# Designs tried in a protein design chat: VH-VL binders against Putative dimethylsulfoniopropionate lyase DddL (dddL). Part 8

Target 1, 232 residues: Putative dimethylsulfoniopropionate lyase DddL (dddL), of Cereibacter sphaeroides (q3j6l0)
Amino acid sequence: MHSLSERVEQLRLNDCPDWLYLLHEFDALYRQGSDGGSRPIRTHRKRVRDSLALIVEANPAVNDRPPEVKPVTAHLGRALDLGERGAVQGMSRALARVAGRLTWEYGYEKVPKALARKYAYCEILGPRGPICAERLILGFVLFAPSTTYPQHSHKDIEESYISVAGAWSENDAAVHAPGSLILNRPGLEHRITTGDLSPCLLAYAWTGSEERLNQPGMKLSSPRKARIEKGI
Key: E = the ipSAE of ESMFold2; O = the ipSAE of OpenDDE; V2 = 0.75 times the mean of E and O plus 0.25 times the DockQ between their complexes.

## First folded at step 1 (VH-VL)

Design F02 (framework fv_ficlatuzumab; at its last look DockQ between E and O 0.02; V2 from the best seeds 0.00; counts 0 for: pae E 12.7 > 2, placed apart)
Fold by ESMFold2, look of step 2:
Structure F02 (fold): chain C 232 residues (1-232), chain A 119 residues (1-119), chain B 107 residues (1-107)
Amino acid sequence: as target 1 above (232 residues)
Amino acid sequence: QVQLVQPGAEVKKPGTSVKLSCKASGYTFTSYWMHWVRQAPGQGLEWIGEINPSGGSTNYNQKFQGRATLTVDKSTSTAYMELSSLRSEDTAVYYCARDRYYSGYFDYWGQGTLLTVSS
Amino acid sequence: DIVMTQSPDSLAMSLGERVTLNCKASQSVSSYVSWYQQKPGQSPKLLIYGASTRATGVPDRFSGSGSATDFTLTISSVQAEDVADYHCQQYSSYPLTFGQGTKLEIK
């Protein structure tokens, strides 16, 4: 005999209010501050919000991923506590409700041991889940204090980072406060440096074609490797 | 306010089974992993296993493989641990404990159920 | 399995003294160590996670330190309500394991 619960093979977003509420917080995060940005930033914010709205309305699949921790996730509790005191406290509270279901991972083919102890990211929405989507990736990256993180974006992907907690700078520019958005232009190196007092939690969004986003989320090739691949 | 409520005591004979309960309240039950830990009289704490209430995934301490079974009832927000083929050395206080961030440490504990296995 | 060894097994301290409790892992656990306080007849309560981060509501007199294999819990000025067993726990690898505990009493 089969119970109705044994016949349910696919969980969907509307069955998962904690995931849905986290996505509402992503929408709020990208809605805030849209007036004050440059035209590329305002366009990016709108693209993320419009794409997210369509995805939520479609009631997408939610697929279990094995939860996974990394050395840096020892700092997650402190980062969430800091975020609850700040301008984006709703995001921190919503993330805390799903924290035990996150799959933390690394985005580079070869990660130096020193960096491996100081960062990790998790995908919330995207081709790999847990919330399935083809044209948008949303997630978080967590940094230990005193971390320098070099990154090259994928050439066909538009990226943004928004601070949830902690102090950080981009390419030695001004220190960014929670709620500030940085748009990562394709093909340029972006160096993130975090403050020495507290961990840093950033929300991120990636937009691009379904084909490009179907690559592993934060796994980026070097500029030289990407050039070689285009030449083959 | 987060609470994990367990019955105070159970008495069983060797060779039988027991199913211990842990009723959660004050939070979304399916969002946090639940663990079971026991403490024999005068001894330290021993981890038994964990369950994800959302997907039903479990991991067990090898010592309890084949004897312990963790389950949940989402509709009542209740976690269960069944222990079979009871022996006198299973006499202990059994705790349920919540894993806040799927990290392996526990922010809330039940009051524990004292299981006595004696003939 | 990773063995967590606590020392001392027990100690008696005067009010206001500084207490240091030790926990040693049989292999590196990075910073994946938590500490719990268990008062007589009660369940454990989380004090420290990530080796050094105090849980919410834990008094400032409790602090943790260490990495890799050697960890300490320090109570800077012992109070009467600190009478308890103290357990360290690693969460670096399965199975999750606890130290045997340190019993703290007040003279």
Scores: ipSAE 0.006, ipTM 0.494, lowest interface PAE 12.7, mean pLDDT 82
Fold by OpenDDE, look of step 2:
Structure F02 (fold): chain C 232 residues (1-232), chain A 119 residues (1-119), chain B 107 residues (1-107)
Amino acid sequence: as target 1 above (232 residues)
Amino acid sequence: QVQLVQPGAEVKKPGTSVKLSCKASGYTFTSYWMHWVRQAPGQGLEWIGEINPSGGSTNYNQKFQGRATLTVDKSTSTAYMELSSLRSEDTAVYYCARDRYYSGYFDYWGQGTLLTVSS
Amino acid sequence: DIVMTQSPDSLAMSLGERVTLNCKASQSVSSYVSWYQQKPGQSPKLLIYGASTRATGVPDRFSGSGSATDFTLTISSVQAEDVADYHCQQYSSYPLTFGQGTKLEIK
C-alpha cells in the first residue's frame, strides 16, 4: 500500500496574485520616471526590469515565510497611508495587500540600539524572499522619523532605492521625494537620513552575482576611512 | 505645545525613598518614550533610564538598577521615577525628557526637580 | 560604557569669534551624537542630533560635524545669549551617556 504522500503542491507565482501584482508594481516603478540623463541609472533600471521579466516568466516558486514584525513596523501603516497619496500609490496599495505576510529583519547579528526601534527591511523577491530568485533581490526598507542609518557599502552589489513614502537623504546631498531613484554603485559608501515628521518607506533592488546575493556582505565603514581610501 | 511639568524641589533623609513626578501635556503621552536624567550640582548629565508609556517596558542604567523604578499613569499622562535607599550622592536635579521618535536623544525637557538628600 | 569626553572644560571667547567644542567617544558611536545647550538655571535644550542635523529653531550659527569617535560643535559667531554649558551625548548603545560638559563664557 504505497502511502500516496500527499504531494503538497508547491505554490507558484501565478497562483499568488497579490505577490504577482506587487512585482508588477516593481516593474512599473523601474520603468517609469526619468533617469536624469544618467547612463548608469538607465542601465541599472533596464537590468532590474529585464531580470524581473525573466523571473516572472519562469513562474517561480512561492514559499511563504513566517511573518515577523519589528518595532519600526508600528510606522508601516502611516507610511502606507502616505504612499497612497503620492506618485507611487500603486506600489503602496499592492504592498498593503501583503503587509501581514511580510518578514521584517534587521540584517544584524546585534542591531544597534539607535536602529532597533527605527529600522527594518523585508525581502520580497530573492534567495530569502517568499518569491524565489537568485540574480535579483527586491524588497522594502522602513525607517521611523529622524533615523540615521550608518555609513556602509556593498561589495559587488549594485543597489537602488526608490521612495514609496517619506522624505530622505543620502550622504546629505539632497532631499529625495517619492518616486526618485538613487543608485549606489558597488563599493560606494552611503549614509541614510530621514525627516522628522514622517516615516520613510523605500523600495530597493540589488543586482549582482548569484554567489554575492546569496551572501550579501555589508561593510560598515567610518567616514574617515572612506575619505582616506579616496585620497581625500 | 509640548510641556513636561515637574515639582520644584524635594528634601529627603538618607535611607528613605522618593517618588518624583513628571506631568506631560501637548502630545500623545503613550506615543513617546520618557527618559529620566539627573545632574548633580556643577556636574554633567547622567542617564537613569527610559520607559515606554504604552506598554510599560523599561531600560535602566545598570548603576541604578534595583534602586530606580520607572512607572507611568496613562490616565493622567504622568511619568514617575522612584529612587530608593537615598544617599547624599543622590542630591541632584532630576529631569524627565521626551525621546524624539524612539531615537535616544531628547527634544523636550522638564524644568527639573531638585532633590536634596541630607541628614 | 561608552565614555564621552568633552574639551575644553571651559573657555572664554569674545563676541563674534568662532567657537569650537570637541567631544570624543571611547569607541565608535557612528553618527549617533546629540548636542545640548544649557543656560544657567535652565533645562538642557537640543541643538544637534545625528552629529550634524540642526534641531528646529536652532540658529544657523550652530553646526555639528564628525563621525565615529570625534565630534565637533561649532558656533560661527558667538553671541551674548550663547553663554551656557554645552553637553554632547551618544545614543548608539546603552547606557546612554553624556560628556562632562563645556562651559562657554563671554569675555
Scores: ipSAE 0.034, ipTM 0.658, lowest interface PAE 3.2, mean pLDDT 91
Fold by ESMFold2-Fast, scan of step 1:
Structure F02 (fold): chain C 232 residues (1-232), chain A 119 residues (1-119), chain B 107 residues (1-107)
Amino acid sequence: as target 1 above (232 residues)
Amino acid sequence: QVQLVQPGAEVKKPGTSVKLSCKASGYTFTSYWMHWVRQAPGQGLEWIGEINPSGGSTNYNQKFQGRATLTVDKSTSTAYMELSSLRSEDTAVYYCARDRYYSGYFDYWGQGTLLTVSS
Amino acid sequence: DIVMTQSPDSLAMSLGERVTLNCKASQSVSSYVSWYQQKPGQSPKLLIYGASTRATGVPDRFSGSGSATDFTLTISSVQAEDVADYHCQQYSSYPLTFGQGTKLEIK
């Protein structure tokens, strides 16, 4: 080192307490918040927690990403207020501390204009998140009230959603309590519908191979395919 | 297994300084924050401050600001607390304690060093 | 500073009895409370964090509850090995503060 003032230091997770604490709240969600006790759900929760523990132990790089908003982020304040008064207030408080640093995105090459106004997602930990990881993705999805997120699927990725705020259902099954988890197994199509009264904020986790998580094959199902699957 | 090893005892005179050590093993030293907490004989626990072993950043309880200095030596995985201008009321067991996630609660504690300040 | 007050200062229980220890914060700490067990001559050991989450390896007879300003640590069936001082701690705001401790003895 010829000059300390010219040295560029890579920020590590341990240097970023707000991000580190947000991961604590993800650990808490996948440890205790759940309406389901099935073996697949318990196995998924443990997989997320174990992977997260290894990632934190590695003290990975934190790469700054430019903050970005989407139309749906106008609902974020309301969603955090709802979460602050509920069963997952710790997560809501942790997320509020980093809200201005989030990069909200769409997961598809082309997004229908109606949907583009009603949803966005934010990766926190993963190949593209601020916290670098290759075999686990953690983030949030935000929905406006009365949003239908079309049927979608991905191969070789196991996905879960845990409610932070708002009411929602998957494939028309009621999942309305904060802390409730839904598990989407690889290759199965699913559709999310949010309630009419409030926005919906979901924490999500993706587990899979490094190759698959770096290049997820997300696709929206056509109306024709949806009709065939329902037998209509 | 995780261990935080501290010397058993130190004896110092009033007005001097002491530098207490805490040697970590069994985990990646730079991946966890380290806190210092003291306990006077028969009393409760009192938080002194915290240090990030990765970047060296520190936060202190205002009561100890200017008297306590926290440092680390990454090459030996050792944390240090220096306390200056010692008084008899600084007589206490001094613990280092590990903080995962910068949560503010502590999953592993050192065995403590009894500091006795007497003339 | 947030003051954490524990009650009672000490209590003696018979083996197998249910034990309840209390901790009160001078202002709201949400659920950001942890509990530590400190046996004579030993360092503290984490029992509970987030008011109600058991730390890894802690027996399920230990449970925590409470929110805002009032918190409770419960031992459903006290064992001889549970003789210790129990400390509550808030980590909602700096400086981090602890209660004065409750001493648990066996009759």
Scores: ipSAE 0.349, ipTM 0.746, lowest interface PAE 4.0, mean pLDDT 85
ESMFold2 (binder alone), look of step 2: mean pLDDT 94; pTM 0.960

Design F03 (framework fv_ficlatuzumab)
Fold by ESMFold2-Fast, scan of step 1:
Structure F03 (fold): chain C 232 residues (1-232), chain A 120 residues (1-120), chain B 107 residues (1-107)
Amino acid sequence: as target 1 above (232 residues)
Amino acid sequence: QVQLVQPGAEVKKPGTSVKLSCKASGYTFTDYYMHWVRQAPGQGLEWIGEINPSGGYTNYNQKFQGRATLTVDKSTSTAYMELSSLRSEDTAVYYCARELYYGDYWFDYWGQGTLLTVSS
Amino acid sequence: DIVMTQSPDSLAMSLGERVTLNCKASQDVSSYVSWYQQKPGQSPKLLIYDASNRATGVPDRFSGSGSATDFTLTISSVQAEDVADYHCQQYDSYPLTFGQGTKLEIK
């Protein structure tokens, strides 16, 4: 009995092929079209890839969290099926392999009931993810059709979204296709609206200081606050 | 307080190499890219390249590719720029400047600069 | 390479006058432009970033505007301490490039 504890070892990334495969697909996603876009977009892609390469090389600890579902996760199968047919099929296949091990959650202290039914996120790599990392967060956000994700911002965190499946727009801009990257710089509020025909699955990356990524301080903006900030 | 400390001056002969230093303090060294920018007497600013201190990854202005080498020593929070095959045209003030690697694409702090004089 | 062209090359102003400095990019750089002030014998200091945002500690008399290819730095009421070279910079594309500078003097 006592001698059994001496044979237990911490699981590391190289011991977990499904997680490693998913991280390889994140690298591919942030490498795709790496010669395109403005310098901020190209620089962000490179920062994510460089940080990810260092983390993978370090072979970090892997601590699976208890699986958790939210109402929106009923749409996950449909979203993965949509992603399977597109430019990001590798990511969709990799995510499908770990789907049953994901911890879906809300990033906010209090979430309006309507939004709670229509979105959730899961952290894959980061301070609170199954794959331990302090200077990079990688994960997914899943939205039901016709979801408005309210204005929000992150201080001292640079965030990107890459479409895996479904149609969406940010701040009422043009609809984004699978594989396209949208960069949200620190301190700027942004709002996401999804199309009415299908769920939307976004891969996200956060870059920031170790201190900031451990305590992101996410807050939702109320409609009243948004109107005041517009001078209305 | 944030400081980027550079030597005041360096004198080198043509054909030699120089290794300029920039010692950072007052912040987390690996949270900021370090850039090198030079300014010839009476001229504008010219970007040489950047280095990510966390991984040592570099990106150079093609004009300096192969002649400039950027490195860091994380244990001393010091960035270095080595410039080889020096010519009189390399006489300039060489600045280091930091850029926050997650979002701030501008140079919020600059070193005081090192005046490199290349003369026989 | 994106060429940044500043105008005028130099100007002399009386105290209290409004000063306008221009910067033109050879290609669309969105809002990815910064302005730096360089006083004689000193390092450049960040004034404006993302075309229109004042850096911490920069007086309210400094403002920036513009987008795409045309950018402006305005000093609403010039003071003696504003004697400096002013440089614009784009960070939309590699290599990062600066304008040639505008020299501001007081009459």
Scores: ipSAE 0.014, ipTM 0.608, lowest interface PAE 7.8, mean pLDDT 84

Design F04 (framework fv_ficlatuzumab)
Fold by ESMFold2-Fast, scan of step 1:
Structure F04 (fold): chain C 232 residues (1-232), chain A 119 residues (1-119), chain B 107 residues (1-107)
Amino acid sequence: as target 1 above (232 residues)
Amino acid sequence: QVQLVQPGAEVKKPGTSVKLSCKASGYTFTSYYMHWVRQAPGQGLEWIGEINPYGGSTNYNQKFQGRATLTVDKSTSTAYMELSSLRSEDTAVYYCARSGYYDWLFDYWGQGTLLTVSS
Amino acid sequence: DIVMTQSPDSLAMSLGERVTLNCKASQSVSTYVSWYQQKPGQSPKLLIYGASTRATGVPDRFSGSGSATDFTLTISSVQAEDVADYHCQQSYSYPLTFGQGTKLEIK
């Protein structure tokens, strides 16, 4: 277990019922049946759930961060409203309870201005999250309508996205509805495009080693590089 | 730098059990799954099961469920496979192999322990 | 269980020839296929993963392709050091399963 300071009493998960409720809904989300029917997706769901159970049992440190908003967070209310009518209503309700306490960020060293208006993420559980953990990252990504999130990749990190609200596609393939899970393979670049009708809210999970999750090595591909790779 | 060290050989009689070891070094032991795979003489590879050293969770090939038990000792970075009710058909080289959390690809293998089950 | 079938069981090639090894899954495994090289008396070594991605340090002459049920490992110009058994593996579904292996020999 991590200790943030010897000089002050450390706040822990059992002291924070709203965060516990949110983690309960992450557990429920990753316990649901497979939308793809594949073993890798079911195995990933079990790894997230099992890791989360161990973390919760350990009663980790909680380090609430100052709330921070980004332009895209103007869409959060509508995304949560849409989620409350769908397959992931429990998650939407739990997130609404802590909405005012979230620290929305970009996570990249440099973000294009167009993207900066249409995207942000918040880490809930992880090395930089309010709930301290080293072996699992859980959080949310919020997109405005008609957003293209450029190609990016992670090394030695298994990443999943589950739709909470809105429609989206990955690498220009198939529209994914709320409740569906996409599992991203390590080292492969992927791009997310959201639908034109509504904002898109995704829950995400990263599993990997402590070393890798503290230094995920995220890189955005330039639009020119992406087009060259496509043979354009 | 990454190494998985296994004993060279074990000889056992039918009906007994064996506990094979795999000592890991050169990486963070709890950051990778450990798998066990066997190879009978002149035959292909057969997956026995996996263990996550971080939490101790296991998954087994149903063929070995109830006979194989996977454990780890985090303090010594050592993985173990115990196989009970040994038969002559269990004669094989037993490998430990490491995989990442991401894909079940085996990037490093031990040198294998030759288990001979003979009366 | 997903059955992985390799062909041929064995083959002998002349140095510099292009070699093709096949692996067929009894049901779709998407691209979750790895290839391993095993030299006599040695442990298997990872060669290809994700059907087509070379592992670090593997020479460019090795390439993999395929999806769903049909997979191929190609050696563009076989060398003496390539004498080994080659094993394919699926990681799509439990239990993880391997093919029976293809033995590559040099004439």
Scores: ipSAE 0.006, ipTM 0.489, lowest interface PAE 13.5, mean pLDDT 82

Design F05 (framework fv_ficlatuzumab)
Fold by ESMFold2-Fast, scan of step 1:
Structure F05 (fold): chain C 232 residues (1-232), chain A 120 residues (1-120), chain B 107 residues (1-107)
Amino acid sequence: as target 1 above (232 residues)
Amino acid sequence: QVQLVQPGAEVKKPGTSVKLSCKASGYTFTSYWMHWVRQAPGQGLEWIGEINPSGGDTNYNQKFQGRATLTVDKSTSTAYMELSSLRSEDTAVYYCARDYSGYEYYFDYWGQGTLLTVSS
Amino acid sequence: DIVMTQSPDSLAMSLGERVTLNCKASQSVSSYVSWYQQKPGQSPKLLIYYASNRATGVPDRFSGSGSATDFTLTISSVQAEDVADYHCQQYSNWPLTFGQGTKLEIK
């Protein structure tokens, strides 16, 4: 191996202060309100924090993905401005530092056209994220104003959303403010609707087995007749 | 089957505006987004913007933002593109094109195009 | 904006020859590329979507391949009716962008 230009030293988390800073803000986010919520919510928060602490301590590999944008990312600047002036300003500032390095994507093989123009997500930590991890996924979902994210489910994966910016509701329930955590239990359908005037930026965390997180199999609910005809 | 019918030609003076039409038939007009794409003589295709006929939602190429306005008339299944402050560089064939099935941003059906000539 | 660059600008082929048209994206577009055929005086017609899927009614001689930044459209046995301009398009990022086109002629 005599050529230095052909030998690229693997970057690790401790070599990437902006990514490390973002992970510290995820820890802070999942520590807020830990005295509130049901036992499952508190257990989930602790599980995310404990998993994250072990991952950070292990100094994992960092493999930046090519940056990509989607139509909804035109709203990212506004969402970050809202977050910086709100309860989760630390997370908003940390995300702003890496905004140009994010890979925004849809995650589904097929996504309805209306939804494709109004949402996208990015994985920060996980098997496909820039920060490599097998048993925890952390990332963001961005929604345009007046977006309905249709009912979706997954098997054997525990998912949470915490609002960084914007107003939203789940299954037509009460409106959630920044800092509120919603826990999605495996196998249950849930639907997100965002407010009319502002974009909505949610931080998300997935916990589950290495096998499940590598191949999550997330599915959007199909119309009943279409599902029956296709044998889905 | 699916048809997108556009007028053949329009001639306009610089500084004026034009409103081009695209009449859809053979499918449910409100189920598919409509796009506008232009092609200057001998040049490649250039995307202008898109509109959702169901809700009127629009997205524009930044290059045309402020000059192009996309609208629809659901009662006649007709899409419109208005382009203001016309310049000679706006001389092109303007196509309307239908999105594929609500999952993708590529175009399964195209209108025949309207040749817009901007000259003094 | 993502720049799509097609090569060659034009080529002339004999009937029955295999022709390969190239399209390069200035940054990764995953598989979000479609190809259109535009015959003289006509509107574009969809040939290929999602890099490699043939559109309904498109003859088997047309195929697409590639991912990330490098894409190809192949015509396995060119016919007289294939005389046209061919355009690639990316739909990974906004604004949607097209290549400059490749002109295919028969000699």
Scores: ipSAE 0.000, ipTM 0.412, lowest interface PAE 19.2, mean pLDDT 81

Design F06 (framework fv_ficlatuzumab)
Fold by ESMFold2-Fast, scan of step 1:
Structure F06 (fold): chain C 232 residues (1-232), chain A 119 residues (1-119), chain B 107 residues (1-107)
Amino acid sequence: as target 1 above (232 residues)
Amino acid sequence: QVQLVQPGAEVKKPGTSVKLSCKASGYTFTSYYMHWVRQAPGQGLEWIGEINPSGGSTNYNQKFQGRATLTVDKSTSTAYMELSSLRSEDTAVYYCARGLRYYGSFDYWGQGTLLTVSS
Amino acid sequence: DIVMTQSPDSLAMSLGERVTLNCKASQSVYSYVSWYQQKPGQSPKLLIYDASNRATGVPDRFSGSGSATDFTLTISSVQAEDVADYHCQQYYSYPWTFGQGTKLEIK
């Protein structure tokens, strides 16, 4: 009796059309054929799509977290407006629908005050997201203009970023346009710098084991190590 | 070919209830939300609510909360809307409509049932 | 609730003329707007979804544009079969709401 009432009373993904719509837009982002034929990128895109399809089919539990804002979320409206003009309009519209329900937070135990004013992230699907999943994390990271997000790495986690709005570069390489996917292999350090004129909104996906995704173990690099990595 | 089939008309007295049907064919019934929309004579369209046929979950327009009840029968691919405590103001054509994927644009509509509530 | 306001309430056009119908939302609905055509005694038919995407089987003469609060449906060369009421709808915020409709007639 109580197990039946638990199944009926627990909100699940099929009960939440706004969350379903957002996940459809994540699927669309990872279906884009503009990756240029790199096998690791194609394999990662397929892994994310296949995992997402299985999760959606399983109709997972939905447990909305208390909404939370950070200083950078003042830029969210501008980022969403920029996304309406780009190749990823669908994602911006889907995210706008749930914007008031998001829990923006920091991924580190200690964050420098300068950085704390210029970035935040939110998990949408995952062990800590509103949509429950164990082997895939999907979310967003938002940056203010002129933000340098310091070098960081993840152990045994394959990570990708797709730009939804704004201009950015990784490790001072070429500027990435909306719709472009950047793949970060496990253990490799990377640093993100955003452009000076607009905020930047990135969608991200993490694939890995249940154990690793529940405890990602993010680490920020020291300024000395970051300087050496830049070849200075 | 997608079809949503509704009865043509119903006549009811004030204070009674009505249960309207919408039989779907030509697609996977559980893959799309079903919506109910009404139109009073000479007036605009008014959204009543939606149901996910897969799980049976519903969302209602607050105006109809407590009077409208949406249900489905998956075995017959039929959606139902029950409206209670009928008033003359409920006289309208009642449409079922398929949600385009999981959100609120409506790509296929039934022909509508004219409900007349007479005093 | 988001209020959708259409203008004009009615208009009469000559065959082959360009017609423009407007729809204004009381607050931003981004691009979550659909347009429907409804002929007398018939159910509504989807013309445009997501502000500018033409539905399957809809003639090229119909186009949609706009974002945020201001939306437009355009018929590039009106034909006799276009006589109908046209409705805009937002699906950004519950409850889904429709405009009051614009009636298109031929002179």
Scores: ipSAE 0.007, ipTM 0.450, lowest interface PAE 13.0, mean pLDDT 82

